Miniprotein binders against p81326. Designs and how they scored, part 1

Scores and structures below are computed, not measured.

Target 1, 226 residues: p81326
Amino acid sequence: MLHFGGFIMEINHISKILEKEREEYIRNKVEEYLKQGFSKDDAVNKANQSWRTYIGHRIQDVIYNLLKKFLKDSGLKVTTDKALNNRNLPEELDKVKRLIAINYGEYLFLPDADVIVYKVENNDIKIIAIISVKNSFRERRFETTYWKLKLKESPVTSHIKVFLATPDKDNEISYKCPNGKPKKMRIILEYELDGIYFLKEDFEETEKAKHFGKIVEDIIEISKKL
Unless a header shows other numbers, all headers, positions and changes below count from the first letter of the chain.
ipSAE, averaged over its two directions, is called F for ESMFold2-Fast, E for ESMFold2 and O for OpenDDE. V2 adds 0.75 times the mean of E and O to 0.25 times the DockQ between the complexes of E and O.
[cut] marks letters that were taken out.

## First folded at step 1 (miniprotein)

Design a1
Amino acid sequence: SEEEKKIEELLKKAEELLKEAEELAKKGDYEEAIKKLEEAVKLLEEALKIAKELGNEELIKKVEELLKEVKKLIEEIKKKLEE
ESMFold2 (binder alone), alone request of step 1: mean pLDDT 86; pTM 0.835

Design a10
Amino acid sequence: GPEEILEEALKLIEEARKLAEKGDPESLEKALKLLEKAIELIQKALDQGVPEELRKKLEEAFKKAVELLEKIKEELEKQK
ESMFold2 (binder alone), alone request of step 1: mean pLDDT 85; pTM 0.825

Design a10v
Amino acid sequence: GPEEILEEALKLIEEARKLAEKGDPESLEKALKLLEKAIELIQKALDQGASEELRKKLEEAFKKAVELLEKIKEELEKQKE
ESMFold2 (binder alone), alone request of step 1: mean pLDDT 84; pTM 0.801

Design a11
Amino acid sequence: NAEEIVKKIEELVKKFEELVKKAKELKDPEEIRKLLEEAEKIVEEAKKLIKEAEKYNPEYAKEATEYLERVKELVEELKKLLEE
ESMFold2 (binder alone), alone request of step 1: mean pLDDT 77; pTM 0.664

Design a11v
Amino acid sequence: NAEEIVKKIEELVKKFEELVKKAKELGDPEEIRKLLEEAEKIVEEAKKLIKEAEKYGDPEYAKEATEYLERVKELVEELKKLLEE
ESMFold2 (binder alone), alone request of step 1: mean pLDDT 73; pTM 0.621

Design a12
Amino acid sequence: SDIEEEFRKLTEEAIRLAEELIREGRPEEAVKVLTEALEKAIELARKTGLPPELIEEFERRVEELIRELEEIARRLEEEG
ESMFold2 (binder alone), alone request of step 1: mean pLDDT 77; pTM 0.674

Design a12v
Amino acid sequence: SDIEEEFRKLVEEAIRLAEELIREGDPEEAVKVLREALEKAIELARKTGLPPELIEEFERRVEELIRELEEIARRLEEEG
ESMFold2 (binder alone), alone request of step 1: mean pLDDT 71; pTM 0.584

Design a1v
Amino acid sequence: SEEEKKIEELLKKAEELLKKAEELLKEAEELAKKGDYEEAIKKLEEAVELLKEAVKLLEEALKIAKELGNEELIKKVEELLEEVKKLLKEVKKLIEEIKKKLEE
ESMFold2 (binder alone), alone request of step 1: mean pLDDT 89; pTM 0.884

Design a2
Amino acid sequence: DTLERLRELVEEAIRLMEEALELARQGVSPEEIEKLLREAQRLFEEARRIAEEAGSPELRELVERAEELLREAEEFIELLKRRS
ESMFold2 (binder alone), alone request of step 1: mean pLDDT 77; pTM 0.716

Design a3
Amino acid sequence: GSLEEKIKELEKKIEELEKEIEELAKKHPGNPEVEELLKEVKRLKEEVKRLLEEAKRTGDPELVEKAEKLVERLEELVRELERLVS
ESMFold2 (binder alone), alone request of step 1: mean pLDDT 81; pTM 0.766

Design a3v
Amino acid sequence: GSLEEKIKELEKKIEELEKEIEELAKKHGDPEVEELLKEVKRLKEEVKRLLEEAKRTGDPELVEKAEKLVERLEELVRELERLVS
ESMFold2 (binder alone), alone request of step 1: mean pLDDT 77; pTM 0.712

Design a4
Amino acid sequence: MDEERRKLLEEAIKEIEEAIKLAEEAIKSGDLERARELFEKAIELLRRAAELLEKAGASEEELERLRELIRRAEEILERIEKELEERK
ESMFold2 (binder alone), alone request of step 1: mean pLDDT 72; pTM 0.616

Design a4v
Amino acid sequence: MDEERRKLLEEAIKEIEEAIKLAEEAIKSGDLERARELFEKAIELLRRAAELLEKAGDEELERLRELIRRAEEILERIEKELEERK
ESMFold2 (binder alone), alone request of step 1: mean pLDDT 71; pTM 0.584

Design a5
Amino acid sequence: SAEELRRRAEEAIREAERLAEEARRLGDEEAVRLAEEALRLAREALRALEEGDLERAKELAEKAIELARKAIEIARKALEE
ESMFold2 (binder alone), alone request of step 1: mean pLDDT 76; pTM 0.709

Design a5v
Amino acid sequence: SPEELRRRAEELIREAERLAEEARRLGDEEAVRLAEEALRLAREALRLLEEGDLERAKELAEKAIELARKAIEIARKALEE
ESMFold2 (binder alone), alone request of step 1: mean pLDDT 81; pTM 0.788

Design a6
Amino acid sequence: DSEKLKELAKKVLEEAQKLIEEAIRLAEEALKKGDPETLKKAAELTIEALRKLIEVAQKLVELAKKENDPEIARLAEELVRRIKELIERAQELIERAE
ESMFold2 (binder alone), alone request of step 1: mean pLDDT 69; pTM 0.522

Design a6v
Amino acid sequence: DSEKLKELAKKVLEEAQKLIEEAIRLAEEALKKGDPETLKKAAELAIEALRKLIEVAQKLVELAKKTGDPEIARLAEELVRRIKELIERAQELIERAE
ESMFold2 (binder alone), alone request of step 1: mean pLDDT 71; pTM 0.558

Design a7
Amino acid sequence: SKEEEVKKFLEEVKKLLEEAEKLIKEGKLEEAFEILKKAWELLEKAKEIAKELPPELRKEVEELYKKLEEKIRELEELLKKAS
ESMFold2 (binder alone), alone request of step 1: mean pLDDT 82; pTM 0.763

Design a7v
Amino acid sequence: SKEEEVKKFLEEVKKLLEEAEKLIKEGKLEEAFEILKKAWELLEKAKEIAKELGDEELRKEVEELYKKLEEKIRELEELLKKAS
ESMFold2 (binder alone), alone request of step 1: mean pLDDT 83; pTM 0.791

Design a8
Amino acid sequence: SDEVEELLKRLEELVREAEEAIKRGDLETAREIIRRIEELAREIERLAEERGDPELIERARELVRRARELLEELERRIREE
ESMFold2 (binder alone), alone request of step 1: mean pLDDT 77; pTM 0.723

Design a8v
Amino acid sequence: SDEVEELLKRLEELVREAEEAIKRGDLETAREIIRRFEELAREIERLAEELGDPELIERARELVRRIRELLEELERRIREE
ESMFold2 (binder alone), alone request of step 1: mean pLDDT 75; pTM 0.626

Design a9
Amino acid sequence: SLEEIKKEIEKLLEEAKKLVEEAKKLIEEAKETGDKSKLEEAKEKLEEAYKLVEEAEELVKKAAKEYGSEELVELAKKALEEVEKVLKEIEELLKEIEELE
ESMFold2 (binder alone), alone request of step 1: mean pLDDT 79; pTM 0.765

Design a9v
Amino acid sequence: SLEEIKKEIEKLLEEAKKLVEEAKKLIEEAKETGDPEKLEEAKEKLEEAYKLVEEAEELVKKAAKEYGDPELVELAKKALEEVEKVLKEIEELLKEIEELE
ESMFold2 (binder alone), alone request of step 1: mean pLDDT 76; pTM 0.727

Design b1
Amino acid sequence: SPEEELEKLIEEAIKLLEEAVKTGDPELFRKAVELLRKAIELAKELGLPEVAEKALEALLEAAKKAVELGDEELAKEALKILEEAIKIAEELK
ESMFold2 (binder alone), alone request of step 1: mean pLDDT 72; pTM 0.645

Design b10
Amino acid sequence: MSLEELLEEARRLIEEARRAAEAGDAERAIALLERAIELLRRAVELARETGDPEALRRAAEALVELGRVALETARRSGNEEYLRRAAEAFREAAELYRRLAELE
ESMFold2 (binder alone), alone request of step 1: mean pLDDT 82; pTM 0.808

Design b10v
Amino acid sequence: MSLEELLEEARRLIEEARRAAEAGDAERAIELLERAIELLRRAVELARETGDPEALRRAAEALVELARVALETARRSGNEEYLRRAAEAFREAAELYRRLAELE
ESMFold2 (binder alone), alone request of step 1: mean pLDDT 80; pTM 0.779

Design b11
Amino acid sequence: GEEKEKLLEEIEKLVEEAKKTGDLEKVEEILRRVREIAERLNDPEILKRVEEIERELEELKRKGASPEEILKKVEEIVEKIKELLEK
ESMFold2 (binder alone), alone request of step 1: mean pLDDT 74; pTM 0.673

Design b11v
Amino acid sequence: GEEKEKLLEEIEKLVEEAKKTGDLEKVEEILRRVREIAERLGDPEILKRVEEIERELEELKRKGDPEEILKKVEEIVEKIKELLEK
ESMFold2 (binder alone), alone request of step 1: mean pLDDT 69; pTM 0.602

Design b12
Amino acid sequence: DEREELIRRLREALEELIRLAEEAGLPEVVELLREAIRALEEGDLERARELLRRAIELARETGNEEVAELLERALELLERLLR
ESMFold2 (binder alone), alone request of step 1: mean pLDDT 83; pTM 0.810

Design b12v
Amino acid sequence: DEREELIRRLREALEELIRLAEEAGLPEVVELLREAIELLEEAIRALEEGDLERAIELLERARELLRRAIELARETGNEEVAELLERALELLERLLRELIEEA
ESMFold2 (binder alone), alone request of step 1: mean pLDDT 87; pTM 0.870

Design b1v
Amino acid sequence: SPEEELEKLIEEAIKLLEEAVKTGDPELFRKAVELLRKAIELAKELGLPEVAEKALEALLEAAKKAVELGDEELAKEALKILEEAIKIAEELGDPELIERAKELLERLEK
ESMFold2 (binder alone), alone request of step 1: mean pLDDT 76; pTM 0.705

Design b2
Amino acid sequence: DLEEKIKELIEKVKELLEEAKKNPSPEEREKIIKEIEELLKELEELAKKSGNPEIIKLVEEIKKLFEEAIKLLKENPSPETIEKALELLEKAVELLEKLLELA
ESMFold2 (binder alone), alone request of step 1: mean pLDDT 79; pTM 0.761

Design b2v
Amino acid sequence: DLEEKIKELIEKVKELLEEAKKGDPEEREKIIKEIEELLKELEELAKKSGNPEIIKLVEEIKKLFEEAIKLLKEGDPETIEKALELLEKAVELLEKLLELA
ESMFold2 (binder alone), alone request of step 1: mean pLDDT 81; pTM 0.784

Design b3
Amino acid sequence: TPEEEAIKLIEEALRYAKEGNYEEAARLLEEAAKILEKIGDYEGAAEVWKLAAEILRKVGNEEEAKRYEEKAKELEERAK
ESMFold2 (binder alone), alone request of step 1: mean pLDDT 84; pTM 0.804

Design b3v
Amino acid sequence: TPEEEAIKLIEEALRYAKEGNYEEAARLLEEAAKILEKIGDYEKAAEVLELAAEILRKVGNEEEAKRYEEKAKELEERAK
ESMFold2 (binder alone), alone request of step 1: mean pLDDT 85; pTM 0.808

Design b4
Amino acid sequence: NPEDLIRELVELIERAARELGVSEEVIEALRRAAEEAIRTGDPERLRRLAELAERLAEVFGDPELRELARRIRELADRLEE
ESMFold2 (binder alone), alone request of step 1: mean pLDDT 70; pTM 0.597

Design b4v
Amino acid sequence: NPEDLIRELVELIERAARELGLPEEVIEALRRAAEEAIRTGDPERLRRLAELAERLAERLGDPELRELARRIRELADRLEE
ESMFold2 (binder alone), alone request of step 1: mean pLDDT 76; pTM 0.680

Design b5
Amino acid sequence: TSEEILREVERLVEEAIRAAEEGRISPEEAIRILREAAELLERAIRENPSEEVRRRAVELVERISEAIVRIARRSGDEELREEALRLAEEIERRAEEI
ESMFold2 (binder alone), alone request of step 1: mean pLDDT 79; pTM 0.764

Design b5v
Amino acid sequence: TSEEILREVERLVEEAIRAAEEGDPEEAIRILREAAELLERAIRENPSEEVRRRAVELVERISEAIVRIARRSGDEELREEALRLAEEIERRAEEI
ESMFold2 (binder alone), alone request of step 1: mean pLDDT 76; pTM 0.717

Design b6
Amino acid sequence: DPLEELIERLKELLKKAEEAGDEELVKLIEEAIRLIEEAIKNPDDPELIRKAIELVKEIIEKLKESGVPEEIIRELEELLRRLEELLR
ESMFold2 (binder alone), alone request of step 1: mean pLDDT 78; pTM 0.729

Design b6v
Amino acid sequence: DPLEELIERLKELLKKAEEAGDEELVKLIEEAIRLIEEAIKGDPELIRKAIELVKEIIEKLKESGVPEEIIRELEELLRRLEELLR
ESMFold2 (binder alone), alone request of step 1: mean pLDDT 77; pTM 0.715

Design b7
Amino acid sequence: SAEELFEKIRELLEEAERAETPEEAIRLLEEARRLVEEARKLLPPEERERFDRLLDELERLIDEAIELARQGKVEEAKKLVREIRKLIEEIIRELE
ESMFold2 (binder alone), alone request of step 1: mean pLDDT 85; pTM 0.840

Design b7v
Amino acid sequence: SAEELFEKIRELLEEAERAGDPEEAIRLLEEARRLVEEARKLLGDPEERERFDRLLDELERLIDEAIELARQGKVEEAKKLVREIRKLIEEIIRELE
ESMFold2 (binder alone), alone request of step 1: mean pLDDT 81; pTM 0.804

Design b8
Amino acid sequence: SPEEKLKELIRESIRLAEELLRLAEELGDPEAVKLAKESLELLRRALELAEKGDPEEAKKLVEESIRLAEELLKLAEEKGNKEAVRLAKESLELLKKALELLEK
ESMFold2 (binder alone), alone request of step 1: mean pLDDT 84; pTM 0.831

Design b8v
Amino acid sequence: SPEEKLKELIREAIRLAEELLRLAEELGDPEAVKLAKEALELLRRALELAEKGDPEEAKKLVEEAIRLAEELLKLAEEKGNKEAVRLAKEALELLKKALELLEK
ESMFold2 (binder alone), alone request of step 1: mean pLDDT 86; pTM 0.851

Design b9
Amino acid sequence: SEEVKKLAEEIIELVKKAIETGDPEYLKKAAELLKELVEKYGDPEIIKEVVELLIEAAKKTGNEELKKIAEELLKWAEEKKK
ESMFold2 (binder alone), alone request of step 1: mean pLDDT 69; pTM 0.537

Design b9v
Amino acid sequence: SEEVKKLAEEIIELVKKAIETGDPEYLKKAAELLKELVEKYGDPEIIKEVVELLIEAAKKTGNEELIKIAEELLKWAEELGDPELVKLAEELLKKLE
ESMFold2 (binder alone), alone request of step 1: mean pLDDT 65; pTM 0.511

Design c1v
Amino acid sequence: TEEERRRLIEELERRIEEAIRRGDFEEAARLVEELARLAIEWGDPELLERAARLALEVAERAGSPEALRRVVELLERIAEALRRL
ESMFold2 (binder alone), alone request of step 1: mean pLDDT 79; pTM 0.742

Design c2
Amino acid sequence: DAEEVARRIIELAREGRYEEAAELFAELAKTDPEAAARAIEEVAREDPELAIRVVEELVRRGLISPEEARRLIERIREAA
ESMFold2 (binder alone), alone request of step 1: mean pLDDT 78; pTM 0.718

Design c2v
Amino acid sequence: DAEEVARRIIELAREGRYEEAAELFAELAKTDPEAAARAIEEVAREDPELAIRVVEELVRRGDPEEARRLIERIREAAKELE
ESMFold2 (binder alone), alone request of step 1: mean pLDDT 69; pTM 0.568

Design c4
Amino acid sequence: DPEELARELVERAIKTGDEEAIRLLIELAKKYPSPEVVREALRALVEIAKRTGDPRAIEAIKEIAENSPDEEVRRYAKELLEELEK
ESMFold2 (binder alone), alone request of step 1: mean pLDDT 74; pTM 0.694

Design c4v
Amino acid sequence: DPEELARELVERAIKTGDEEAIRLLIELAKKYPSPEVVREALRALVEIAKRTGDPRAIEAIKEIAENSPDEEVRRYAKELLEELEKGDPEAKRILEELRK
ESMFold2 (binder alone), alone request of step 1: mean pLDDT 73; pTM 0.703

Design c5
Amino acid sequence: MDVEEVVRRAVELAKEGKIDEAIRLLEELAEKAPTPEEALRALLEAIRIAVENGDVERIRELAERALRIVEENPEVPEELKEEVRRLIEEAERRL
ESMFold2 (binder alone), alone request of step 1: mean pLDDT 78; pTM 0.758

Design c5v
Amino acid sequence: MDVEEVVRRAVELAKEGKIDEAIRLLEELAEKAPTPEEALRALLEAIRIAVENGDVERIRELAERALRIVEELGLPEELKEEVRRLIEEAERRL
ESMFold2 (binder alone), alone request of step 1: mean pLDDT 76; pTM 0.705

Design c6
Amino acid sequence: EEELREELERLVREAEELGDPERLVEVARRLVELARETGDVRVLIEAARVAIEAAVRAGDEELVREVIRLIAEIALELGSREALEEARRLAEELERRFG
ESMFold2 (binder alone), alone request of step 1: mean pLDDT 66; pTM 0.525

Design c6v
Amino acid sequence: DPERLVEVARRLVELARETGDVRVLIEAARVAIEAAVRAGDEELVREVIRLIAEIALELGSREALEEARRLAEELERRFG
ESMFold2 (binder alone), alone request of step 1: mean pLDDT 72; pTM 0.591

Design d1
Amino acid sequence: MKLEVRVRIPSPEEARELAEKLAEIARELGAEVEVEVDEENGEVEIRVRAESEEDAERFVEEARRLIEEAGYEVEVEVRR
ESMFold2 (binder alone), alone request of step 1: mean pLDDT 69; pTM 0.603

Design d10
Amino acid sequence: GSMKKVTIKIEVPPEFAEELARRLEEIAKKYGLEVRVEVRGNEVTIEIEGPEEAIEEFLREAEELLKKLGIKYEVEIEEK
ESMFold2 (binder alone), alone request of step 1: mean pLDDT 80; pTM 0.772

Design d10v
Amino acid sequence: GSMKKVTIKIEVPPEFAEELARRLEEIAKKYGLEVRVEVRGNEVTIEIEGDPEAIEEFLREAEELLKKLGIKVEVEIEEK
ESMFold2 (binder alone), alone request of step 1: mean pLDDT 78; pTM 0.733

Design d1v
Amino acid sequence: MKLEVRVRIPSPEEARELAEKLAEIARELGAEVEVEVEGNEVEIRVRAESEEDAERFVEEARRLIEEAGYEVEVEVRREE
ESMFold2 (binder alone), alone request of step 1: mean pLDDT 70; pTM 0.602

Design d2
Amino acid sequence: SKKVTIRIEFEVSPEELEKFLEEIKELAKKYGVEVKVEVRGNTVTIEIEGDPEKVKEFAEEVIRRLEEKGIKVRVEIEIEE
ESMFold2 (binder alone), alone request of step 1: mean pLDDT 79; pTM 0.750

Design d2v
Amino acid sequence: SKKVTIRIEFEVSDPEELEKFLEEIKELAKKYGVEVKVEVRGNTVTIEIEGDPEKVKEFAEEVIRRLEEKGIKVRVEIEIEE
ESMFold2 (binder alone), alone request of step 1: mean pLDDT 80; pTM 0.760

Design d3
Amino acid sequence: MRRVRIEIRVRVDPEKAEEVIEEAIRLARELAERTGGEVEVEVEVRGDEVRIEITVEGVDEETARRLAEEIRRLAEERGAEVEIRIEEE
ESMFold2 (binder alone), alone request of step 1: mean pLDDT 74; pTM 0.680

Design d3v
Amino acid sequence: MRRVRIEIRVRVDPEVIEEAIRLARELAERTGGEVEVEVEVRGDEVRIEITVEGVDEETARRLAEEIRRLAEERGAEVEIRIEEE
ESMFold2 (binder alone), alone request of step 1: mean pLDDT 66; pTM 0.564

Design d4
Amino acid sequence: MKIRVTVTVEEPDGRRETVTFEVDSPEELERVVEELREFVRRRGATRVEVRIEADSPELARELAERVRRIFEELGFDEIEVREEGNEVVVTGRR
ESMFold2 (binder alone), alone request of step 1: mean pLDDT 80; pTM 0.793

Design d4v
Amino acid sequence: MKIRVTVTVEEPDGRRYTVTFEVDSPEELERVVEELREFVRRLGATRVEVRIEADSPELARELAERVRRIFEELGFDEIEVREEGNEVVVTGRR
ESMFold2 (binder alone), alone request of step 1: mean pLDDT 79; pTM 0.772

Design d5
Amino acid sequence: MSKKVVVEIRGSPEEIREALERAVELARELGTEVEIRIEVDDPEELRRVIEEAIRLAKESGVRVTVEVRGNRVVIRVEPE
ESMFold2 (binder alone), alone request of step 1: mean pLDDT 71; pTM 0.634

Design d5v
Amino acid sequence: MSKKVVVEIRGSPEEIREALERAVELARELGAKEVEIRIEVDDPEELRRVIEEAIRLAKESGVRVTVEVRGNRVVIRVEPE
ESMFold2 (binder alone), alone request of step 1: mean pLDDT 68; pTM 0.568

Design d6
Amino acid sequence: SPEEEAERLVREAIERAKELGVEVEVRREGDEVTIEIRDPKTGEEIEIRVRVEGDKVTVEVRVPELAERIRELVEEALRRAEE
ESMFold2 (binder alone), alone request of step 1: mean pLDDT 62; pTM 0.469

Design d6v
Amino acid sequence: SPEEEAERLVREAIERAKELGVEVEVRVEGDEVTIEIRDPKTGEEIEIRVRVEGDKVTVEVRVDPELAERIRELVEEALRRAEE
ESMFold2 (binder alone), alone request of step 1: mean pLDDT 62; pTM 0.468

Design d7
Amino acid sequence: MKVEVRIEGDKVTVRVEADSPEEAERFARALEEVARRLGGTVRVEVRGNEVEIEIEGIPPEIARELAEEARRIVERLEEE
ESMFold2 (binder alone), alone request of step 1: mean pLDDT 77; pTM 0.696

Design d7v
Amino acid sequence: MKVEVRIEGDKVTVRVEVDSPEEAERLARALEEVARRLGGTVRVEVRGNEVEIEIEGIPPEIARELAEEARRIVERLEEE
ESMFold2 (binder alone), alone request of step 1: mean pLDDT 71; pTM 0.607

Design d8
Amino acid sequence: SDKTYRIEVTVPDPELAEKVAEIIRKILEEEGIEVEVEVHGDTVTIRFKASEEEARRIAEKIRKELEEMGIKAEIRVEEE
ESMFold2 (binder alone), alone request of step 1: mean pLDDT 84; pTM 0.811

Design d8v
Amino acid sequence: SDKTYRIEVTVDSPELAEKVAEIIRKILEEEGIEVEVEVHGDTVTIRFKASEEEARRIAEKIRKELEEMGIKAEIRVEEE
ESMFold2 (binder alone), alone request of step 1: mean pLDDT 85; pTM 0.821

Design d9
Amino acid sequence: SPEELIRRLLEEAGVPEEVIERIIELIRRGEEVEVEVEIDGRRIRIRVRVEGDTVRVEIEGDPELAERVRRLIEEALRELG
ESMFold2 (binder alone), alone request of step 1: mean pLDDT 68; pTM 0.539

Design d9v
Amino acid sequence: SPEELIRRLLEEAGLSPEEVIERIIELIRRGEEVEVEVEIDGRRIRIRVRVEGDTVRVEIEGDPELAERVRRLIEEALRELG
ESMFold2 (binder alone), alone request of step 1: mean pLDDT 61; pTM 0.475

## First folded at step 2 (miniprotein)

Design e1
Amino acid sequence: SDKTYRIEVEVTVDSPELAEKVAEIIREIARKILEEEGIEVEVEVEVHGDTVTIRIRFKASEEEARRIAEKIRELIRKELEEMGIKAEIRVEVEEE
ESMFold2 (binder alone), alone request of step 2: mean pLDDT 82; pTM 0.798

Design e10
Amino acid sequence: MKIRVTVTVEEPDGRRYTVTFEVDSPEELERVVEELAEEVRRLGATRVEVRIEADSPELARELAERVARIFEELGFDEIEVRVEGNEVEVTGRR
ESMFold2 (binder alone), alone request of step 2: mean pLDDT 76; pTM 0.728

Design e11
Amino acid sequence: MKIRVTVTVEEPDGRRETITFEVDSPEELERVVEELLEKVRRMGATRVEVRIEADSPELARELAERVRRIFEELGFDEIEVRIEGNEVTVTGRR
ESMFold2 (binder alone), alone request of step 2: mean pLDDT 80; pTM 0.785

Design e12
Amino acid sequence: SKKVTIRIEIEVSDPEELEKFLEEIKELAKKYGVEVKVEVRGNTVTIEIEGDPEKVKEFAEEVIRRLEELGIKVRVEIEIEE
ESMFold2 (binder alone), alone request of step 2: mean pLDDT 76; pTM 0.706

Design e13
Amino acid sequence: SKKVTIRIEFEVSDPEELEKFLEEIKELAKKYGVEVKVEVRGNTVTIEIEGDPEKVKELAEEIIRRLEEMGIKVRVEIEIEE
ESMFold2 (binder alone), alone request of step 2: mean pLDDT 82; pTM 0.787

Design e14
Amino acid sequence: GPEEILEEALKLLEEALKLIEEARKLAEKGDPESLEKALKLLEKAIELLRKAIELIQKALDQGVPEELRKKLEEAFKKAVELLEEAVELLEKIKEELEKQK
ESMFold2 (binder alone), alone request of step 2: mean pLDDT 87; pTM 0.869

Design e15
Amino acid sequence: SPEELRRRAEELIEEAEELIREAERLAEEARRLGDEEAVRLAEEALELAKRALRLAREALRLLEEGDLERAKELAEKAIELAEKAIELARKAIEIARKALEE
ESMFold2 (binder alone), alone request of step 2: mean pLDDT 81; pTM 0.794

Design e15b
Amino acid sequence: SPEEKLRRAEELIEEAEELIREAERLAEEAARLGDEEAVRLAEEALELAKRALRLAREALRLLEEGDLERAKELAEKAIELAEKAIELARKAIEIARKALEE
ESMFold2 (binder alone), alone request of step 2: mean pLDDT 81; pTM 0.785

Design e16
Amino acid sequence: SPEEKLRRAEELIREAERLAEEAARLGDEEAVRLAEEALRLAREALRLLEEGDLERAKELAEKAIELARKAIEIARKALEE
ESMFold2 (binder alone), alone request of step 2: mean pLDDT 81; pTM 0.774

Design e17
Amino acid sequence: SAEELFEKIRELLEEAERAETPEEAIRLLEEARRLVEEARKLLPPELRERFDRLLDELERLIDEAIELARQGKVEEAKKLVREIRKLIEEIIRELE
ESMFold2 (binder alone), alone request of step 2: mean pLDDT 85; pTM 0.849

Design e18
Amino acid sequence: DPEELFEKIRELLEEAERAETPEEAIRLLEEARRLVEEARKLLPPELKERFDRLLDELERLIDEAIELARQGKVEEAKKLVREIRKLIEEIIRELE
ESMFold2 (binder alone), alone request of step 2: mean pLDDT 82; pTM 0.809

Design e1b
Amino acid sequence: SDKTYRIEITVTVDSPELAEKVAEIIEKLARKILEEEGIEVEITVEVRGDTVTIEVRFKASEEEARRIAEKIEELIRKELEEMGIKAEIRIEVEEE
ESMFold2 (binder alone), alone request of step 2: mean pLDDT 85; pTM 0.821

Design e1c
Amino acid sequence: SDKTYRIEVEVTVDSPELAEKVAEEIREIARKILEEEGIEVEVEVEVHGDTVTIRIRFKASEEEARRIAEKIRELIRKELEELGIKVEIRVEVEEE
ESMFold2 (binder alone), alone request of step 2: mean pLDDT 86; pTM 0.849

Design e2
Amino acid sequence: SDKTYRIEVTVDSPELAEKVAEEIRKILEEEGIEVEVEVEGDTVTIRFKASEEEARRIAEKIRKELEELGIKAEIRVEEE
ESMFold2 (binder alone), alone request of step 2: mean pLDDT 84; pTM 0.805

Design e20
Amino acid sequence: SDKTYRIEVTVDSPELAEKVAEIIRKILEEEGIEVEVEVHGDTVTIRFKASEEEARRIAEKIRKELEEMGIKAEIRVEGDKVTVRITK
ESMFold2 (binder alone), alone request of step 2: mean pLDDT 73; pTM 0.680

Design e20b
Amino acid sequence: SDKTYRIEVTVDSPELAEKVAEIIRKILEEEGIEVEVEVHGDTVTIRFKASEEEARRIAEKIRKELEEMGIKVEIRVEGNTVKIEVTE
ESMFold2 (binder alone), alone request of step 2: mean pLDDT 77; pTM 0.722

Design e21
Amino acid sequence: DPVEEVVRRAVELAKEGKIDEAIRLLEELAEKAPTPEEALRALLEAIRIAVENGDVERIRELAERALRIVEENPEVPEELKEEVRRLIEEAER
ESMFold2 (binder alone), alone request of step 2: mean pLDDT 79; pTM 0.761

Design e22
Amino acid sequence: TSEEILREVERLVEEAIRAAEEGRISPEEAIRILREAAELLERAIRENPSEEVRRLAVELVERIAEAIVRIARRLGDEELREEALRLAEEIERRAEEI
ESMFold2 (binder alone), alone request of step 2: mean pLDDT 77; pTM 0.733

Design e24
Amino acid sequence: TPEEEAIKLIEEALRYAKEGNYEEAARLLEEAAKILEKIGDYEKAAEVLELAAEILRKVGNEEEAKRYEEKAKELEERLGDPEEARRLREEAERLE
ESMFold2 (binder alone), alone request of step 2: mean pLDDT 75; pTM 0.662

Design e25
Amino acid sequence: SPEEEVKKFLEEVKKLLEEAEKLIKEGKLEEALEILKKALELLEKAKEIAKELGDEELRKEVEELYKKLEEKIRELEELLKKAS
ESMFold2 (binder alone), alone request of step 2: mean pLDDT 83; pTM 0.777

Design e26
Amino acid sequence: GSLEELIKELEKKIEELEKEIEELAKKDPGNPEVEELLKEVKRLKEEVKRLLEEAKRTGDPELVEKAEKLVERLEELVRELERLVE
ESMFold2 (binder alone), alone request of step 2: mean pLDDT 80; pTM 0.757

Design e27
Amino acid sequence: DLEEKIKELIEKVLELLEEAKKGDPEERKKIIKEIEELLKELEELAKKSGNPEIIKLVEEIKKLFEEAIKLLKEGDPETIEKALELLEKAVELLEKLLELA
ESMFold2 (binder alone), alone request of step 2: mean pLDDT 81; pTM 0.788

Design e3
Amino acid sequence: SDKTYRIEVTVDSPELAEKVAEIIRKILEEEGIEVEVEVHGDTVTIRFKASEEEARRIAEKIAKELEEMGIKVEIRVEEE
ESMFold2 (binder alone), alone request of step 2: mean pLDDT 83; pTM 0.794

Design e4
Amino acid sequence: SDKTVRIEVTVDSPELAEKVAEKIRKILEEEGIEVEVEVHGDTVTIRFKVSEEEARRIAEKIRKELEEMGIKAEIRVEEE
ESMFold2 (binder alone), alone request of step 2: mean pLDDT 79; pTM 0.737

Design e5
Amino acid sequence: GSMKKVTIKIEVPPEFAEELARRLEEIAKKYGLEVRVEVRGDTVTIRFKASEEEARRIAEKIRKELEEMGIKAEIRVEEE
ESMFold2 (binder alone), alone request of step 2: mean pLDDT 77; pTM 0.736

Design e6
Amino acid sequence: SDKTYRIEVTVDSPELAEKVAEIIRKILEEEGIEVEVEVHGNEVTIEIEGPEEAIEEFLREAEELLKKLGIKYEVEIEEK
ESMFold2 (binder alone), alone request of step 2: mean pLDDT 76; pTM 0.688

Design e7
Amino acid sequence: SKKVTIRIEFEVSDPEELEKFLEEIKELAKKYGVEVKVEVRGDTVTIRFKASEEEARRIAEKIRKELEEMGIKAEIRVEEE
ESMFold2 (binder alone), alone request of step 2: mean pLDDT 80; pTM 0.762

Design e8
Amino acid sequence: SEIEVEVEVHGDTVTIRFKASEEEARRIAEKIRKELEEMGIKAEIRVEGNTYRIEVTVDSPELAEKVAEIIRKILEEELK
ESMFold2 (binder alone), alone request of step 2: mean pLDDT 73; pTM 0.683

Design e8b
Amino acid sequence: SEIEVEVEVRGDTVTIRFKASEEEARRIAEKIRKELEELGIKVEIRVEGNTYRIEVTVDSPELAEKVAEIERKILEEELK
ESMFold2 (binder alone), alone request of step 2: mean pLDDT 75; pTM 0.690

Design e9
Amino acid sequence: MKIRVTVTVEEPDGRRETVTFEVDSPEELERVVEELAEEVRRLGATRVEVRIEADSPELARELAERVRRIFEELGFDEIEVRVEGNEVEVTGRR
ESMFold2 (binder alone), alone request of step 2: mean pLDDT 75; pTM 0.711

Design n1
Amino acid sequence: DEREELIRRLREALEELIRLAEEAGLPEVVELLREAIELLEEAIRALEEGDPEEAKKLVEEAIRLAEELLKLAEEKGNKEAVRLAKEALELLKKALELLEK
ESMFold2 (binder alone), alone request of step 2: mean pLDDT 77; pTM 0.733

Design n2
Amino acid sequence: SPEEKLKELIREAIRLAEELLRLAEELGDPEAVKLAKEALELLRRALELAEKGDLERAIELLERARELLRRAIELARETGNEEVAELLERALELLERLLRELIEEA
ESMFold2 (binder alone), alone request of step 2: mean pLDDT 74; pTM 0.699

